# Ledger of designs, part 43: VH-VL binders against q9umr5

Target 1, 268 residues: q9umr5
Amino acid sequence: SYKPVIVVHGLFDSSYSFRHLLEYINETHPGTVVTVLDLFDGRESLRPLWEQVQGFREAVVPIMAKAPQGVHLICYSQGGLVCRALLSVMDDHNVDSFISLSSPQMGQYGDTDYLKWLFPTSMRSNLYRICYSPWGQEFSICNYWHDPHHDDLYLNASSFLALINGERDHPNATVWRKNFLRVGHLVLIGGPDDGVITPWQSSFFGFYDANETVLEMEEQLVYLRDSFGLKTLLARGAIVRCPMAGISHTAWHSNRTLYETCIEPWLS

## First folded at step 19 (VH-VL)

Design xg1
Fold by OpenDDE, look of step 19:
Structure xg1 (fold): chain C 268 residues (1-268), chain A 123 residues (1-123), chain B 106 residues (1-106)
Amino acid sequence: as target 1 above (268 residues)
Amino acid sequence: QVQLVQSGAEVKKPGESLKVSCKASGYTFTSYYMHWVRQAPGQGLEWMGIINPSGDDTDYAQKFQGRVTMTRDTSTSTVYMELSSLRSEDTAVYYCARVGVPFSDYPWGFDYWGQGTLVTVSS
Amino acid sequence: SYVLTQPSSVSVAPGQTATISCGGHNIGDKDVHWYQQRPGQSPVLVIYEDSNRPSGIPERFSGSNSGNTATLTISGTQAMDEADYYCQVWDSRTYVFGGGTKLTVL
């Protein structure tokens, strides 16, 4: 039998966003128990990510308990960060495949219509004034805002991304790394035509340096220091990178070709 | 300012097809979902379907399944709604309406509407 | 199918408060949106997510939602508020509109 699949949505989403994904899974892997977690939907997805992690944890624990053979996670956009944190704080998770679907795994730094909608008077160049304040960190989008021009502020004020990345020292860093390394495979999905994740390479743990030059995963300090286990995962062949062009941000969970190429192989 | 400008009124016969256009301006066309809603004369509003920003994903009301097709052209910032096998009951004003939040198909309110397109179906 | 029930008409004198109800089973658990439609015009969003006003909508418009009833309230009603008002929810992959309420300003 197929392992259960748990789906976590992104910013301003709900279970409705995954109607096609459910159809594809049901068609190609009949009998699979798929649970799309309808937590923190819509505007509630703006709540602090640690709060979301706790909520999702409470939801997945009973699912995992009923599936001793393991489960698969499909986590879309902001949900990918929630899932990564979830796997970091859970010392007893049984996740086989963690599929990160167009997630800003290394953070976000771009002028998007999300930003314009949430902060109409702000640009990416000055959002650090908001996001790295105490009240800014009460919003999920600021929890993974990564300003390459204000690294000190990021490292000191980021209450989420900097911690799960192990970029700021904290007492749980070693344990979180150990927990995350329990994952069987880390499947990273994204592409250059996404239009929202900025830079798009963030879905593959690439990101801007101080000159806004995009560096790859292997050039990142978190990799070089293996701060949360990326280097270890890569070394044991547990990281899968699946880039795809021609996919817009809102199409990653509805594109059949993408599903067959990047998602389906890891749902066994 | 956000504007949705629809094509002009049409007269159709039963069995024919209609195709209404909705040209968007004043915002990033590829960031917002679009809905179609119709209103028969003297009646209320009826939801027809939704199309995503890229145009490659749609969801239609059960009533119109198999008969409605929604598309969009990014190069012209235009959304289209085609309804086939027309009948007299399809006489209505058809509206395009934008979702109020970018990149989301969550059931938000429709914050901007086109001016409407009257389609009359008569033998 | 999910059904929203509105009164067919409501009348109010200028300056008085108009109240339009929208009934639905456990509607309090849903996000309710309200639209205003003046004669010969397109609908306009006046309340979203139960109680929020879009930019440009006067403060005299307010909304609430609990139990089985959502309510649109217009305080200090003006002649320009005369219109049809529709409530809207999402249910089972379908957007559902109420039958509409004609508000007459006497």
Scores: ipSAE 0.898, ipTM 0.946, lowest interface PAE 0.6, mean pLDDT 96
Fold by ESMFold2, fold request of step 20:
Structure xg1 (fold): chain C 268 residues (1-268), chain A 123 residues (1-123), chain B 106 residues (1-106)
Amino acid sequence: as target 1 above (268 residues)
Amino acid sequence: QVQLVQSGAEVKKPGESLKVSCKASGYTFTSYYMHWVRQAPGQGLEWMGIINPSGDDTDYAQKFQGRVTMTRDTSTSTVYMELSSLRSEDTAVYYCARVGVPFSDYPWGFDYWGQGTLVTVSS
Amino acid sequence: SYVLTQPSSVSVAPGQTATISCGGHNIGDKDVHWYQQRPGQSPVLVIYEDSNRPSGIPERFSGSNSGNTATLTISGTQAMDEADYYCQVWDSRTYVFGGGTKLTVL
């Protein structure tokens, strides 16, 4: 009786990462069909996000077709950006709940161990030199890198985030907004102890201004202009914000209290 | 640089428990999953399980379910592996091992290994 | 219950090429990792994801994987290469190791 659930993983992940989340769903909602997509696993998660969106789109089409009453998405970390792009590019999606699980929705500006691993001689203050180049945009991390001190370069060079945010004009902006607005609920999950998403408020569409002061979602230009439908969704009561302290980045899908509080109510 | 330093060798009797420590240094302890692997004398390698040091998330190989417990202490950057109800077949060198990719439980190869802890179970 | 099969030993003369096989059903569809273990020492990763060398591993180590066989190749073998070698895959939520191959350089 429950709608099917589709799970999209993050950077350097696979379906194995969601073993505990699957257990929670099975215990609380027995018989729910849950599909954790095994695409772009491990190192393949560094491929350009538009390539990933195309591959995930092909995988979700048959699942959605078999579920005319709708599906739910649970999308973790980088996977939340893949899912938001899916909602924009698919004119035939039937997603009820889009659950964004600690995803860098307004971008990333963190000096993380991911950054040190991939670009060991770089830091957040100089990574714009790499990421805002055609070569850098071939890496998924750079597709959502958002340097608040080089916003002009971000707006001109981003091949992904600036487009799905409607921060740069393009021919599909009106259609993408229309498609995104067909979602039933947008459930935003994240918290101050994440340790990777920087600022952590990016999971709630907050982000730094030029002084590294966090502006919340309602203070962002993309919200105020309603560029891809956030203001419209909030006015409909379709945005759910579920912050939780004390959860590290790798624990969002393995914390039972988080599941019961923030996820389970939206898996109708 | 990255170092994994394990506790010293132990001699145990059947029915007792062992507890091996693995102290990490040279990296951010909570950024990397830790694995345990053992090797009986003259035999090959055997995976025992994985722990997320930033939380209590563990997963154990089926052979060890019910006998193994992995824990961590973030204040000392140390992971522990405890194996109960010991038998002579549990005589082995026990290794902690780490993958090279942060924040990932994807099945990478193990880039870093502790020096090993010999545990002998004899009557 | 996935099984990896390795020969128990391989002998080569110094300077010759050693090949160590790792057999498994459709192993070509899996990522294969290889470890070197000298007597009394911890394993060392020498090949990851079929054919890639970690930093610090000599170029004479190479790997391949197709069909039902993965292969570790050591060209120009040296006395220091004398060790046990293990292949490893992931299957059914567990790491599986081969039984090990003792390489003797005589």
Scores: ipSAE 0.801, ipTM 0.902, lowest interface PAE 1.1, mean pLDDT 94
Fold by OpenDDE, fold request of step 20:
Structure xg1 (fold): chain C 268 residues (1-268), chain A 123 residues (1-123), chain B 106 residues (1-106)
Amino acid sequence: as target 1 above (268 residues)
Amino acid sequence: QVQLVQSGAEVKKPGESLKVSCKASGYTFTSYYMHWVRQAPGQGLEWMGIINPSGDDTDYAQKFQGRVTMTRDTSTSTVYMELSSLRSEDTAVYYCARVGVPFSDYPWGFDYWGQGTLVTVSS
Amino acid sequence: SYVLTQPSSVSVAPGQTATISCGGHNIGDKDVHWYQQRPGQSPVLVIYEDSNRPSGIPERFSGSNSGNTATLTISGTQAMDEADYYCQVWDSRTYVFGGGTKLTVL
């Protein structure tokens, strides 16, 4: 039998957003128990990510308990960060494949229509004033805002991304790394035509330097220091990179070719 | 400001097809889902379907399955709704309506509407 | 199929409070949106997600939703508020509208 699949949605999503993914899984892997978690839907997806991590943890624990052979996680967009944090705080998770579907794993720094909608009077160049305040950190989008021009503020004020990345020292860094390394495979999916994840390489742990030059995963300090286990995972062949062009952000979970190429192989 | 401008009124015969256009402006066209809603004369509102920002995903009301096709053209910022095998009961004002939140098909309110297109189906 | 029930008509004197109900099974668990449609015009969103007002909508418009009834309230009703009002919810991958309520300002 196939391992259960747990799906975690992104910003402003619900289970409805994954209707095609559910269809594809049922078709190609009949009998698979797929659970799309309807937690923090819609506007509630703006709540702090640590709160979301706790909520999703409560939901996945009983699912994992019923699946001693392991489960697969498919986590979309913001959900990919939630899942990474989830796997970091859970010392007893049994995740075989962690599929990060177009997630800003290394953070977000772009003028998207999300930003325009949430902060109509702000651009990415001045969002640090909001996001790195105590008030701003109460919003999920600010929890992974990564301003390359204000690195000190990011490192000191980011209450989520900087911590799960191990970029800021904290007492749980070693344990979180150990927990995350329990994952069988980390499948990173994204592409240049996404239009939302900025830079798109963030889905592969690439990101801007101070000159907004995109550096790859292997050039990042979190990799070089192996702060949360990326270097270790890569060394043991546990990281899969699946870039695909021609896919817009809202199509990653509905595109059949993408599913067959990047998702399906890891649902065994 | 956001504007949705629809094509003009049409008169059709039973068995024909209608195609209504909705040209969007004042916002990023490729960031928002679009709905189509119709209203028969003297009647209420009826949801027809939704199309995603890229145009490669649609979801139609069961009543219109097999007869309705929604498409969009990014180059012209235009959404289209085609309804085939027309009947007299298809006489209605057809509206395009934008989802209120970008990049989301969550059931948000429809925050902007086109001016409507009257289609009359008569023998 | 999910059904929303609205009164066919409501009348109110200028300056008085108008209340329009929208009944549905466990509607309190859903997000209810309200639309205003003046004669010969397109619908306008006046309340979203039960109780929120879009920019440009007067403060006299308010909404609530609990149990089996959602309510649109218009305080200090004005002549310009005369219109048809529709409630809307999402259910089973479809959007459902109420039958509409004609509000007459006497």
Scores: ipSAE 0.921, ipTM 0.957, lowest interface PAE 0.5, mean pLDDT 97

Design xg1
Fold by ESMFold2, fold request of step 20:
Structure xg1 (fold): chain C 268 residues (1-268), chain A 123 residues (1-123), chain B 106 residues (1-106)
Amino acid sequence: as target 1 above (268 residues)
Amino acid sequence: QVQLVQSGAEVKKPGESLKVSCKASGYTFTSYYMHWVRQAPGQGLEWMGIINPSGDDTDYAQKFQGRVTMTRDTSTSTVYMELSSLRSEDTAVYYCARVGVPFSDYPWGFDYWGQGTLVTVSS
Amino acid sequence: SYVLTQPSSVSVAPGQTATISCGGHNIGDKDVHWYQQRPGQSPVLVIYEDSNRPSGIPERFSGSNSGNTATLTISGTQAMDEADYYCQVWDSRTYVFGGGTKLTVL
């Protein structure tokens, strides 16, 4: 039988958001136990990401315990950051495939409608004033806000992304790297027409330098220093990159061609 | 300001199809899911389904499965709802409605409504 | 198949408090949205997620939800509050509306 699949949703989502993905899995891998975690739904998805990680950790423990052969994670958008943090903090996870579905893995710097909704008087050039404060870090969007023009503020104030990326020293860095490296495969999915993740290459661990030039994963300091294991994973052949053009942010989990090309091969 | 402007009233016969348009303005059309709700004269509200304007992704209420089709045209910022095999009980005002939260099919309340389109089905 | 039950009508004197109930099994576990619909007009969201007011909705509108009953409360009722009111929840992949309550101010 197939390994169980755990799905972690993004900002302002619920399990309903994955209705088509569940259908695709049922058609190609009948009998697979798929759990879309019904935690921090809708407005609750704005709660600090460490609170979400704690709650999702508690929910995945019994699922993993019932599947000693391992599980797969499919983690969408903001949910991909929750999942990466889970892989770091859980010394007993048994995740084979971590499938990151258009997640802002190196952060977000977009003037999105999410930003306009939450901070209507702000834009990307000034959001650092809110996000890089203790009050701002109480919102999930600010936990992965990455302003390339205020790197010193980001490194000092980020309570989440700078830590899980190993961009700021902390006492758990060695154990988090060890835990993360127990994953079987890291499957990175995203594309240029997403329209929300900015730069879209954040889904592949790319990001802006100070001139807003996109540096790819292998050009990032976190990769070069192997701060949380990306260089080791790549050398192991465990990183799969599956870019696809023509897919908007809300369509990644409802596009059959994307599923067949980028997700299906990694469900075992 | 957000505006949803619907096509005009229509009279139909049983067995025909209706197609109502809803033209959106004042926001990024592809960032917000669109819903359809109908209301028979003197009656309550009934949800028909949802469409993702960034694609043709739809989900329909069970009552309308097989009869309803929702589509969109991103170049004109317009969604369409087509209901086939009309019956007299399909006489209603048809509304398009939008939630207030972007990129979300979570069951929010509907913050914005079109003006409604009366469709009368009579023989 | 989830059912929401509302009274068909409620009458109040001007300046008094109107209460409109919305009954449903374990409705306290659901988010309840309320709409006002004046004759010939589109519905207007007046309460979302049990107790929150959208921008522009007067403070006299409030909501609560516990157990098997959600309640819309309009204090200091005015003639302009005369309308139909609908509650709404999400259940089993569909939105469900109550049958509506006609509020009469006289």
Scores: ipSAE 0.845, ipTM 0.918, lowest interface PAE 0.8, mean pLDDT 94
Fold by ESMFold2, look of step 19:
Structure xg1 (fold): chain C 268 residues (1-268), chain A 123 residues (1-123), chain B 106 residues (1-106)
Amino acid sequence: as target 1 above (268 residues)
Amino acid sequence: QVQLVQSGAEVKKPGESLKVSCKASGYTFTSYYMHWVRQAPGQGLEWMGIINPSGDDTDYAQKFQGRVTMTRDTSTSTVYMELSSLRSEDTAVYYCARVGVPFSDYPWGFDYWGQGTLVTVSS
Amino acid sequence: SYVLTQPSSVSVAPGQTATISCGGHNIGDKDVHWYQQRPGQSPVLVIYEDSNRPSGIPERFSGSNSGNTATLTISGTQAMDEADYYCQVWDSRTYVFGGGTKLTVL
């Protein structure tokens, strides 16, 4: 029998967004209980990420309790940050595979149509003025905005990403790292043709330095210091990288080859 | 300025296929899902389906499953709707419509509509 | 087979308030969108998500949604408001439109 699968959607999504993924799972792993959480749908996906984490935590607890042998998470885009925070704040999670589907794990610095829709007079070079303010931190996209040219503001103002990355000291950092390390596998999925995640290597814990040169995961300070457990997971053989070219941001959950190559093997 | 310009009116015979185009301008074509809606003469609106212009996924209303195909051409910013095995009851004005929120197939309202394409199916 | 029920017509005197209903089972749990279609024209979104006006829609248009009924209200009705009006919801992976209400301004 297959472990239950919990799906966490991204910005402006709902459970409808995963209709193809559900079909793929049903075809290859019949009998799998799949729950796509219908929380913070549509406009509600803009609520602060800590609010979303609390709500999703309440929803996953009974699912995990009914599956003592473990569950899998498939977490898309913004949802991958929600899931990573869940793994940190839950000392009793039983997640085997955490599948991060094109998620901005090290943050976002892109001039996207999302940005234009939310902040039509802003560009990536000046969004820090909004996002690194108390008002801006009330919006989910600002919770993972990561301006490589204003690191001091990011480290000081980020209410979410800097904390879950262990980039700013806080009293829960050691406990969160311990909780996160209870995951069985971390499966990182993304690719150069995503068109939204900027840089796309954020899905693999890569990110820009101050010159907008992409540093890979192993070059990041949070990895080198093992701030939340990435170095430990890699040494354990628990990190799987599955890059795929030719897939746009909204197509990750509707591409059968991507599913068969990068997702299916981890749905034990 | 967002604009959706559709192909011209057509006259078809039963059993043939129709193919209506919808050319988008004034925005990033691949960032917004496109919908198709039809309206028979003197009747109300009927949703036909949705296409993701940046991927290859579609979803069609059950009534049209097996008869409708939606495609796109990103190089010309154009969406196509093809309806096969036409019947006289397929006589309608066909509209393309776009939601106002990017990268989302969430059931938003339709902010922008094409001018409509009259297709007449007569024996 | 979710059904939205609208009256076929509503008549109102100029300057008066028009009320157009959209009935559906538990429609209060759904987002309701409203469209205006003037003769020979494409539909125009006038209310989204129950009660919100798109930019450019006059304040005389308002909406509400609770229980089994959503309502479009047009106060101070003008001759230019004469049109067909459609409500819309999402249900069971499909958009559903009401049958439409012809608003006549006499």
Scores: ipSAE 0.845, ipTM 0.914, lowest interface PAE 0.8, mean pLDDT 94
Fold by OpenDDE, fold request of step 20:
Structure xg1 (fold): chain C 268 residues (1-268), chain A 123 residues (1-123), chain B 106 residues (1-106)
Amino acid sequence: as target 1 above (268 residues)
Amino acid sequence: QVQLVQSGAEVKKPGESLKVSCKASGYTFTSYYMHWVRQAPGQGLEWMGIINPSGDDTDYAQKFQGRVTMTRDTSTSTVYMELSSLRSEDTAVYYCARVGVPFSDYPWGFDYWGQGTLVTVSS
Amino acid sequence: SYVLTQPSSVSVAPGQTATISCGGHNIGDKDVHWYQQRPGQSPVLVIYEDSNRPSGIPERFSGSNSGNTATLTISGTQAMDEADYYCQVWDSRTYVFGGGTKLTVL
């Protein structure tokens, strides 16, 4: 039988957003128990990511317990960060494949319509004033805002991304790394035509340097220092990168070709 | 500044198809889902379906499954709704309506509406 | 199918408070949106997610939702508020509208 699949949604999503993914999984892997977690839907997805991590943890624990052979985790957009954090804090997770579906794994720094909608008076260049404030950090968007021009502020004020990345020292860094390394495979999915994840390489742990030059995963300090296990995962062949062009942000979970190419192979 | 401008009124015969257009302006067209809603004369509002920003994903009300097709053209910032096999009961004002939150098909309110397109189906 | 029930009509004198109800099973667990439709015009969102006003909507418009009833309240009703009002929810992959309430300002 197929391992259960757990799906975690992104910003402003719900289980409804994954109706096609559910259909595809049922079609190609009949009998698979797919659970799309309907937590922190809609506006509630703006709540602090650590709060979301706790909520999703409570939901996945019983699922994992019933699946001793392991589970697959599909996490979309913001959900990918939630899942990474989840796997970092859980010392007993049994995730075989962690599929990060167009997630800003290395953070977000772009003038998207999300930003325009949430902060109409701000641009990415000055959002640090809001996001790196205590008030801003109460919103999920700010929890993974990564301003390359204000690195010190990011490192000191980011209450989520900087911590799960191990970019800021904290007492749980070693344990979180150990926990995350329990994952069988890390499947990174994203693409240049996403239009939301900025830069799109963030889905592959690439990100801007101080000059807004995109550096790849292997050039990132978190990789070089193996702060949360990326270097180790890569070394043991546990990282799969599946870039795909021609897919917009809202199509990653509905595109059949993407599913067959990047998702389906890891649902065993 | 946000505007949804729909095509003009149409008269159709039973069995024919209608295709209403909705041209969007004043916002990023490719960031918002679009709904179609119709209203028969003297009646209430009826949801027809939704189309995602890229146009690659749609979801239609069960009542219209197999008969409605929603598409969008990014180059012209236009959304289309086609309804085939028209009946007299399809006589209505058809509205396009934008989802109030970008990149989301969560059941948000419809914050902007087109002016409506009257389609009359009569023999 | 999920059903929303609205009164067919409500009348109010200018300056008085109009209350329009929207009944639905456990509607309090749903997000309710309200639309105003003046004669010959398109619907306008006046309340979203139970109690929020879009920009440009007067403060005299308010909404609440609990139990089996959502309520649109218009305080200090003005002649321009005369319109049809529709409540809306999402249920089972479909959007449901109430039957609409005609508000008459006497």
Scores: ipSAE 0.921, ipTM 0.957, lowest interface PAE 0.5, mean pLDDT 97

